# Ledger of designs, part 2: VHH binders against Uncharacterized protein MJ1128

Target 1, 280 residues: Uncharacterized protein MJ1128, of Methanocaldococcus jannaschii (q58528)
Amino acid sequence: SQPLYSENPVIQYFKNPKPFTVENVNMPVTYYGTICGKYIGYQITPHNVNEEARKCFYKYFKLKDKNPKEAERYLKRGLFLTEYLISQADKETAEVDEKNITFIVWRYNFEFPLYNLSKGWRGALCQAGCLKTLYLAYEATGDERYLNYANLAINAFKVPVEKGGLLKIRIYKNKSYYWFPEYASENPPYVLNGFITATLWIGDFGNKTGNADALYLYKEGLKSIKTFLPMYDAGDWSYYDALGHRCNKHYEHLHRLQMLWLYNKTGDEIYLKYYKKWRE

## First folded at step 15 (VHH)

Design v1
Fold by OpenDDE, fold request of step 18:
Structure v1 (fold): chain B 280 residues (1-280), chain A 127 residues (1-127)
Amino acid sequence: as target 1 above (280 residues)
Amino acid sequence: EVQLLESGGGEVQPGGSLRLSCAASGFTFSSYAISWYRQAPGKQREWVSTITEGGSTNYAESVKGRFTISRDNAKNTLYLQMSSLRAEDTAVYYCAKELSYDELWEYFTSGTPHDYWGQGTLVTVKP
């Protein structure tokens, strides 16, 4: 079995790294090539980093009792990537409803022309993924530092996009709804799957930790999904975003899967309706 | 070949109204979502509104309640009814055929534009 947290040299190493140590690791690097005549090239994104970290933690949990040595390799990688993410997060404070909210947020270090995003853009899916990663690190180690960072990460979803956060108020029939944009901007494309995933991960975090903000955000997110779902209906298919881009087969499948997840979680037949209606 | 032609732009006073039109050809109009975009001087082009093939509508927050998007499939024409116009609405307005997500990825990988655009129509809001 894995050694105790306080006795695990791998955990201690990444908790207290020695300054000026060079880590020669396999970082997730994404090649974007040229976009709209601009060379973007190779980029390390917090999205891909947290995805890899989560995969490592999942492997760790599966192997920790079966093959402790192999599990330790995954733990080591997961923790490194988590610490990297922590080091890359920006800490911000914004005033919301006459209260100061401190939060951490992950930004992309390149522009994304597809949605006219400038360098330094952020997104809810990435944020939620980082949140999940931090929580997984906490589960793996018991280190409350990770939970504290997770609590700072969730706060970003309470702060309006205009103030540097990831909350977008979306109006429908004179009512206000919460949205967490996968691509945060003043006029986001309102990508559906990213919002659903973020909402679900926020909910999981709330359910596991009892974080009141997460639980509230989850409930509001569900209301929004239900409210705006018809706008993403293309008949026998679904739209990827509010701009009217149709899903490819991959994301159509994801939407249908998400409908099932939502149905199973809530019992609301509206999700089953769209699961049956949409094709793949 | 996909063609989009915007019309209806002009000069209007604050609080005034205009109706833009977009004539489409070269594709099955009724099978696609169509959008309005606008670009103000010195600013990036921004999304204004979309109407899906099914008739659902979406709006940017800045124009919600003031602008109305509609389509006539029989005429292959997109419309934008603008009311309560403001100075900040001054821009060249473009209509665009929205593409599939696969086409977006093609743009992402190749650098080729993912949308088809018209030449635009100028809307100027000033006293």
Scores: ipSAE 0.009, ipTM 0.262, lowest interface PAE 8.3, mean pLDDT 89
Fold by ESMFold2, fold request of step 18:
Structure v1 (fold): chain B 280 residues (1-280), chain A 127 residues (1-127)
Amino acid sequence: as target 1 above (280 residues)
Amino acid sequence: EVQLLESGGGEVQPGGSLRLSCAASGFTFSSYAISWYRQAPGKQREWVSTITEGGSTNYAESVKGRFTISRDNAKNTLYLQMSSLRAEDTAVYYCAKELSYDELWEYFTSGTPHDYWGQGTLVTVKP
């Protein structure tokens, strides 16, 4: 069987790591090429780092009782990648409705010309992925520090984009709806797949921890998904964003997976309707 | 470890009835949609029916009105009540667990497959 958390040498190392240590953890790199005539190139982003860290934690959980030695290798790498994310987080405070909200946020250190984003932009999908990664690190280690960072990460979704956060209010029929933009700006493109994923991961965090803000944000996000979904219908295909860009085949497949998943979760026929209608 | 164990298959006359069961373990059964699939000899596996977390049901056109899916969350058991059976219903019947959203996302981003199927139970409808 696996030893207690206090006996695990990987977990104990990350409580007080040795400074000035060089470690090869195979950092993931994404190639963005050239976007609207501007070379972006290879980037280490918090998005691809949180994705790789989550893969490590999933492998750890799958193997920890079957092959503890192999599982510990994934735990080590997952925790290194998570500590990298923590070190890259920006801690901010913003006044919202005369209350100060302290949050952490992850930024992309390059511009994104397709949506006119300057260096330092942020996005809800990346944020929710980091939130998920922090929770998985907490689940793997029992170390409350990871949960504390996750609670700070959820707070970014309560702060308006205009104040450095990840909440955008979207209006429909004179009613306000919550949106968590994948590409945050004053006038975001409202990319659908990232909003859905962020909403669902916020909900998972709320369900697992009882975080009341996360549970509220989840409910509001679900209302918005249903409300705005028809605006992404292009017939037998779907729109990627609210700017009229049709999905490529890869993201159309994701939209179909998301529709079926939401139908299976909620029973709401609107999701089954679009699953059948969007044929990829 | 996710386990799905189908039972209740057998031989039946045309027009007859049969009830399949799927015993589930290793996950929170009540939190997932569960489905029945079938595979006839020499054919591709086809979807038969799904029951959602909240109990909503959906059926393939070929079985609508003849098959009824249900679940007992207290017993972690999925059922398929089959009636008005026909020769073309002869197949191995499988139950399947829907992916969690994390598993769906991992499939989308990495191509890592997650398949949760039972071993199946054979239904034979005599000609």
Scores: ipSAE 0.702, ipTM 0.875, lowest interface PAE 0.8, mean pLDDT 91
Fold by ESMFold2, look of step 15:
Structure v1 (fold): chain B 280 residues (1-280), chain A 127 residues (1-127)
Amino acid sequence: as target 1 above (280 residues)
Amino acid sequence: EVQLLESGGGEVQPGGSLRLSCAASGFTFSSYAISWYRQAPGKQREWVSTITEGGSTNYAESVKGRFTISRDNAKNTLYLQMSSLRAEDTAVYYCAKELSYDELWEYFTSGTPHDYWGQGTLVTVKP
């Protein structure tokens, strides 16, 4: 049968178990195998958890007026996974420009040798996915607690990576640009697809809530996408990161989807240019 | 639920003109790019034109200078003004809503399809 994964408290929105209780639950698990000679193995990651939660909320919204009984099943699972994410978030405070910013972050509890990351590393794509999950929980329930957590999650993008956040300043032609690194460190690899996705999900949050910080971060992220995009051009193909690694076919397809989407959204010809140039 | 309803098709002589409309509902029309596609019998569906939310337009080379895409956000309606029609323009014309980024991501990560197409309107250009 399916393995039991829970040694941590499992918190469910509608019914909390008694402390120290073992429950048979299904959690999404990623198998990483061996990376650069180091066995990483099976991991429960906040990225996979927020992805499953988001799918549940999307199904809830699709079904809630058509088949309320089935919709309720998806709502319960989505909220269960959201409460798990809340229980795993780290709350931190950092001084930025002589003022304190309080934020929450999600971390990976294993090393990632490809980019020389120690246990406890964090990333902008995962963070933005958790942000979206919290907003969907708020939209589904009207419970302001979820929106409050989402506002704390957005704050991580205002805090420099060196202080535990997810903001990296990138210098180009004597100008400063915002970057939200998928693999956060003092010298990140600047993976493109995750930066684009994080920027767009931050913008969606800002547009739906009016959060001024999110709207500002979105604007700055879009400037950076446009500015740095030529550095990812490898000819008929694209680079995955700023370290010169070419995309595999799967991520090249994503880059083309992202270019077309950005063109359709903004009308900016640079995105259509690279959509046409990068042939998968 | 997203609904797209094309109209304005019919039979036209070569060199003639026709105006297609697409009535949209079930989403915030002004927040999405909307496109026209066409499919001739026995052929694959091909892109014709796109208008972005900001009003920028682009066209397939085969229709440039002959077709004009426009939108009326107050009426939630997309238009395609077709002129100098040729026999090769004979096809079923579809309007399509571009995916949200979330739907694009869901497709990429899970293969889950999201397609927002109308039923189409037939344009026949007589030989």
Scores: ipSAE 0.709, ipTM 0.854, lowest interface PAE 0.8, mean pLDDT 89
Fold by OpenDDE, fold request of step 18:
Structure v1 (fold): chain B 280 residues (1-280), chain A 127 residues (1-127)
Amino acid sequence: as target 1 above (280 residues)
Amino acid sequence: EVQLLESGGGEVQPGGSLRLSCAASGFTFSSYAISWYRQAPGKQREWVSTITEGGSTNYAESVKGRFTISRDNAKNTLYLQMSSLRAEDTAVYYCAKELSYDELWEYFTSGTPHDYWGQGTLVTVKP
């Protein structure tokens, strides 16, 4: 069910901001330092912004009935960051199967030399996080504007990477599979954990909204996870990406958590297999 | 608020049987995997069994073939049928709601702990 529309002044404030208003707020800033000989420095990334926004919304939902005043502070921050994300999104149109698809996508405003990404690169994990953020904003406020943006965000996963979207077709045994690359490029590293998270967040959106595209993408994503899991098996450990980089302890732990969660969700034994096989 | 209430514990002789129940409320029971854990005196809490959202089951090696986990979604109740009980099965048994993925992700990224446990029910296996 759709949330009720609220006439809360906080909601109205962000729905109709006054031009030239200065917002003096704490923004998540990440220090990247020097990567592969290039100084990247401090950066505001849509990934960290949406992460903070989601945290705020989660706090809001936990507190809204217990401490409305404190909850409102989290709501305000979450909404601000959401509006910021909206303002930073690029709106694009691509032709896919003789149909025009309009979508929004979030780009990074710096190069990422580690994966040879130029300024303006994008990724599925970030996109899915932004998608979730938009939906959380909708859930918190009932403002359909956020849902509309979410629907535009999901469309990016229908558009091939080559056309500016976040869909990569990955071939295995002469069959095509969907992939949503954490680092979108012509030859992405196919990072596993980011793909899993993106897939699950897409699925959550589909289940909550009934968005047919999201539901389809979710199913295809799950199919891909199961299909490619063996390729990420390094014995009693897992590979971080398809390039053969082994996980560090941190991401190994994530993989195991994801496997267990997927098993608990789906009952598919393959997830349990690798949960048991991989160590940390 | 998530609430879990275990019951059915008691004293039983070796080789005996016991059925534990866990009454759940405060969340959509049918949408989550649910688990049993146990903690023996002087030992760490250990995983016993999980039943998935879809009803698939998994067991610790120490209880496999002897314990059966099941759920009744209509009653929001989790069960653990224990048979061929042994002295080493003596412990406080807890039921636990597994995390949503968002909760799992938040735990991973921020370190914020998420866990849902009942108060437990004591099972004592002795002659």
Scores: ipSAE 0.910, ipTM 0.955, lowest interface PAE 0.5, mean pLDDT 94

Design v1
Fold by OpenDDE, look of step 19:
Structure v1 (fold): chain B 280 residues (1-280), chain A 127 residues (1-127)
Amino acid sequence: as target 1 above (280 residues)
Amino acid sequence: EVQLLESGGGEVQPGGSLRLSCAASGFTFSSYAISWYRQAPGKQREWVSTITEGGSTNYAESVKGRFTISRDNAKNTLYLQMSSLRAEDTAVYYCAKELSYDELWEYFTSGTPHDYWGQGTLVTVKP
C-alpha cells in the first residue's frame, strides 16, 4: 500500500526545495547526509557540476561584451568544470539493432537508497545536463572537441538501460514509448520533471546542431510526455513519479511551469489542461 | 535591461477591430517566444497568445479565430490583431517575453525573477 504522504521516505527526502547543501568553491560538493539510514555524506556529482558549469557559461555569454575580464573568469570556470566532466565520463560501446553505438555516460559515485540504486547509477537528467554543458563549451570556444563529446553523450539516449544507456521503453496500451529515466534502472520510478527536462534539453541540442538522433529522441520524448501525463495526475495535484509519490510544493511548481512552458511552445491543450488542474 | 512597450489600445465597438503593438528592447528579440497577456478589472492576468521564436502561434480558446499574433524581428516588434471584439475582451493588454527553458530552469533552481512585461495598453470594448 502507498505510505502516508508524511511518512513517505521519498517525499520526506524531497520535501524541501533544496534538501542538499551545495558548497560551491572549486568543485561543487553536495552534502547528502544520511539517506534511509545510510550515510552518503559529501559527494561531487556530475549533476551539480554540470549545473554550475552551465551557469558559468550563461554568465559568460551575458558579460562577454560588457565586461570581458569578468566574462573570462566565468568562461574559465565553466571550461574547468567541463573538463572535469569529460574526465569523469565513462566511454562504452553497445550493440543496438545490430549496430555498435559508442557513447559516454556519467555515473554517480554513491548509492541512492531512495530508489534502491547502487553505486555507479546514472540518470537522464544528469546526462542531458552534461550534454548541454558540452554544447555550451563548444558554443563559447568553437572547440569541436566539446561537440564531439556532446555527440557521444547524446548516443547514450539511444541505448537501452539494460545495455548501459539511458533509454527505457515504456509500454502503454500495447504500444512502446521512449523514456529517459532520471534514475535509470530495470524498473525506474519514471520521475516526470526530470524526463521533461531531459527531453527538452535533448531537443535544444538537436535544434542547435541538427543532430538527427537528438531531434528524433526529442519527438519521441514529447510523445511520451503527452501519453503518460494522465498517470501523473493526482487530482488537483501531481505525482512526482510513477510510483505514486505526490510532489512537494517545489516540484509541483516545477510541473506547472513545465506544463505552461510546453503549452506555450507546442499549443497542445493537454499541457494547459494539467496546468489548470494542478494547484500549488 | 529588458523593455517592452505596448501601444494601440483604445475604445472600440463590439465587433470592431484593433491592432496592438509591442516594441521590445534589451534582449535578442528573435531568440525568444513572446506573448500577449491581458488583465480585466478585478480579474487575474490571463494568457492570450504566444508566438515562438520559430514563428509558431498559440491562442487561448477565448480568442482563437479572432486574434492573430505576429512578429517583426527586424523591428523587434510584436503585434496582436484583434477582430470581432467583445465586451469581455476589455482589459489591459501586456506584452511579455517568455522564458527559454533554460531560463525557466534557472528560475526554478535559483528563484530569480523571470517575468518581463510592459506597462500595458488599455482596450475597451463598449457600444
Scores: ipSAE 0.624, ipTM 0.868, lowest interface PAE 0.7, mean pLDDT 91
Fold by ESMFold2, look of step 19:
Structure v1 (fold): chain B 280 residues (1-280), chain A 127 residues (1-127)
Amino acid sequence: as target 1 above (280 residues)
Amino acid sequence: EVQLLESGGGEVQPGGSLRLSCAASGFTFSSYAISWYRQAPGKQREWVSTITEGGSTNYAESVKGRFTISRDNAKNTLYLQMSSLRAEDTAVYYCAKELSYDELWEYFTSGTPHDYWGQGTLVTVKP
């Protein structure tokens, strides 16, 4: 029998999409519980969907020559989730420096009280994850449509947060620096791990495709990581954001992994310094 | 398929020298940092040295000034020149490929391990 998307209990927090004939649809769900006294509950987010899609594509690439039948299952699921992301993207146009920039962007359909974000907020980590997912779909299939969407997704990083995009200018010692906020707002909390990941995934896209905007954004992002990194030093530990929230153990571990990776990539001693300094 | 094959180990007198090699295949060697690690009998594996894709080098304090890491990108080969060897340098030496950022993120988010190690080569410094 035909699968009925609306009957799947995992999708209770979904928008009610039109039914389709794909068998056994499961969407990734995250339980947020209560945040700052507000019940958020179970959510399906573009972040969780792009993460699941990427896992599927990585499994496909590992298995395609060794177990093609199993690999095909992962490819089919990865592509389904990628098409879901495409269907959920908002296409927007904004004027920046007297030019119209058309971009696509993904939004969270719930509030996030810790950072005072209203329903519909967006973030650079989620955006870069969707960008990465689109590129992996292109790599797996050769279908240029995925690359075209990825190029529209990169454009969001050129558009200021105030105009619906994901570029925030951060000031340090009277100089301007690019930032891609994981929690976009007029005054974002400047969460570090998401900015690093977004910068690196933008750079990977630029390197693989030659997209000049992505390469420029990557260069500016790397400059900002180095410049602002000392502000996240809490001694034997690191700050999660610029608001003074210390990392939990999970994100401290990520910060240490990111420092080592950046040292290995760039050779810059500042990253090795903080890798050694921040203990978990 | 990533492959790392260490060679050049053996027995040596205290104060002696050895040159270890690691032949790499299955990835773009020049695009990754590569490291040496070692594990003495009954001890945990410890970092020895790293060379970045740009050629920057760093060493554990215990080997600084005595060991030199280098790479030949044309031959896809990593080297460790060891000199002034001491009894505490006795260990199996492994080369290791740095993870891509995607592999690092997958490990962080899902616990999926990505380990790229060779089989090791034994260095024995005579007492």
Scores: ipSAE 0.699, ipTM 0.828, lowest interface PAE 0.9, mean pLDDT 88
Fold by OpenDDE, fold request of step 18:
Structure v1 (fold): chain B 280 residues (1-280), chain A 127 residues (1-127)
Amino acid sequence: as target 1 above (280 residues)
Amino acid sequence: EVQLLESGGGEVQPGGSLRLSCAASGFTFSSYAISWYRQAPGKQREWVSTITEGGSTNYAESVKGRFTISRDNAKNTLYLQMSSLRAEDTAVYYCAKELSYDELWEYFTSGTPHDYWGQGTLVTVKP
């Protein structure tokens, strides 16, 4: 129903856009207002952009055979937002274990006072979302360029936070565990839901592509989740982060959904335990 | 398109047994947890049982010890063996595909319902 990659004008357009073209589109803009006495205002975040892009791709996939015309609209939007994300990504190289790792990372163009983050901060949830977006774009188009960017994006999770990446080593009982901070910093709050989502999206990427790094990161992430879950237990409720902040109802619900999903996926009883224990 | 077709329902006496089946298509059956739900007349739909991707099983307290969930991945079929049936087990029984994580996330963030259900099969337990 859809034209082949080489014949699809939409795909071709975004593969080689005309310079100085003005795209008049609805960009996701998030209003942050004032945080901790600092006015942040309206911001375009890579998080919200990738979220919208993913939604578009999902709709495209659902409609492509039923309503090609409508599907194309979603494809266009998804691809635009994906290309936008690509244009906003920072490319960096870091030395890890005597090897140079090149990666791309998405940064926020504003400070986040709540966690004392300076302009240019980054997070694993956002990164994983962008990774997902890139892969969806690849699935939609067959354009390997997107897959290549995805492979660069996954590399960020191999690089320590201190070196500009999104890997944080978290120690428990003298053992080291992988963590991907939703808010990357020297001392992150270790938000649970973001870590879980990032881990699962990394895993999905690994399973779909065979990317060995992604598969490894996924495995390590799951270990970490199981290891640290008890620390997020507030009795009949869960903590949002390792600082002891309780979840609001919204994120409590997410935690339970995640627990149930993880149980259904892995069969690990610990997830079921906390699904049953935590309330909402 | 995800399709689920329940069968095996009928009328049975208290203490009797019944085996339900759910034929699945339109997705990789073996890659998903699958569940049984039921809805009694005038009541809300309730969870009955789930079998995980790996084959682990979980049951509602009301059916534990009486119902057995199983799956045949080669046949893309889910089963529910019901025994010691009670009047309160009377309901339409539904087979449900559990969500992918992406679907779950979409549901959480957008509120879009992602429920994959069959048409259901009626089980009536009466003397």
Scores: ipSAE 0.900, ipTM 0.951, lowest interface PAE 0.5, mean pLDDT 94
Fold by ESMFold2, fold request of step 18:
Structure v1 (fold): chain B 280 residues (1-280), chain A 127 residues (1-127)
Amino acid sequence: as target 1 above (280 residues)
Amino acid sequence: EVQLLESGGGEVQPGGSLRLSCAASGFTFSSYAISWYRQAPGKQREWVSTITEGGSTNYAESVKGRFTISRDNAKNTLYLQMSSLRAEDTAVYYCAKELSYDELWEYFTSGTPHDYWGQGTLVTVKP
């Protein structure tokens, strides 16, 4: 039988590694080039690490009963990258509505000049990707530790950006709406595609686990997607953010895929309308 | 493994009716939108109709009022009831499964394709 997490020697080893050792590993790297005249270059980010980890888990699940030896290679790599992410998480506590919320959050160790972000910025897309990665690790191993971390990761979406979390209140027609900003700051650019993905992955987690906070955040996120969607309409094209930047072709295609997916999931005609209107 | 098996095609006179079926397996059928597409000889594949997991339906203008999509989640089966058939309805009809959001994201970020089509069933409307 396949070992549970507590019996998995790879996980046990990475929880208590031998100090002062050098290991030859392959870490995913993103090349950012130059942004607004500032060279950012090659970066290892929690975002590209969680993407690679999820790819490994998807391969594991596809192969586990067909080619167990190859599947085990993907499981080991996925778990290694997940343990790396856990080691990089910041654990914080913030007071919200007179109660303390403890959460974990991932940060980028470089500045992002396009949106005036200093080193240590965080984002909802990266956070939701890490949440998804933790859940996949739990699904693959049955180890409750991964689920416990996922529950702490969800809590970041309940904490206001000003207190270190990933919740921003967006006002429209004198009503307050939840937003999970991809580029978290006091005045975020409200990038649409990352908000949609974060909302949907929060909802998937809530649906699979019954986590009440995730289910509530999902409901509020869906309400906000529908409410703010018209602000991103540029006619036959869409805006990437609330600052008036039109999508490039690649992200316009993503917006169309997201609209169709949301229509298929919710049945709400507004998504089909924009799917047809934004013709890339 | 996702499997979609179309059936019910055949020859029919103009104005006639046919009912197509698509038997699905290898996924939670009730959690996905499912669609019908068709491809006439020498033509590009054309969307026909979609039914969501909640039962909402939508149709191409060329078939609206003549075709009805439905699903039976207990039997994991998608249906297309076709009536008032015309020569231009002659095509191979395919059912297709919507991607999960994870599959959509993987396609977007890494180019990994996810295509869930049946093998098709031929509908021929005699002139």
Scores: ipSAE 0.693, ipTM 0.845, lowest interface PAE 1.0, mean pLDDT 89

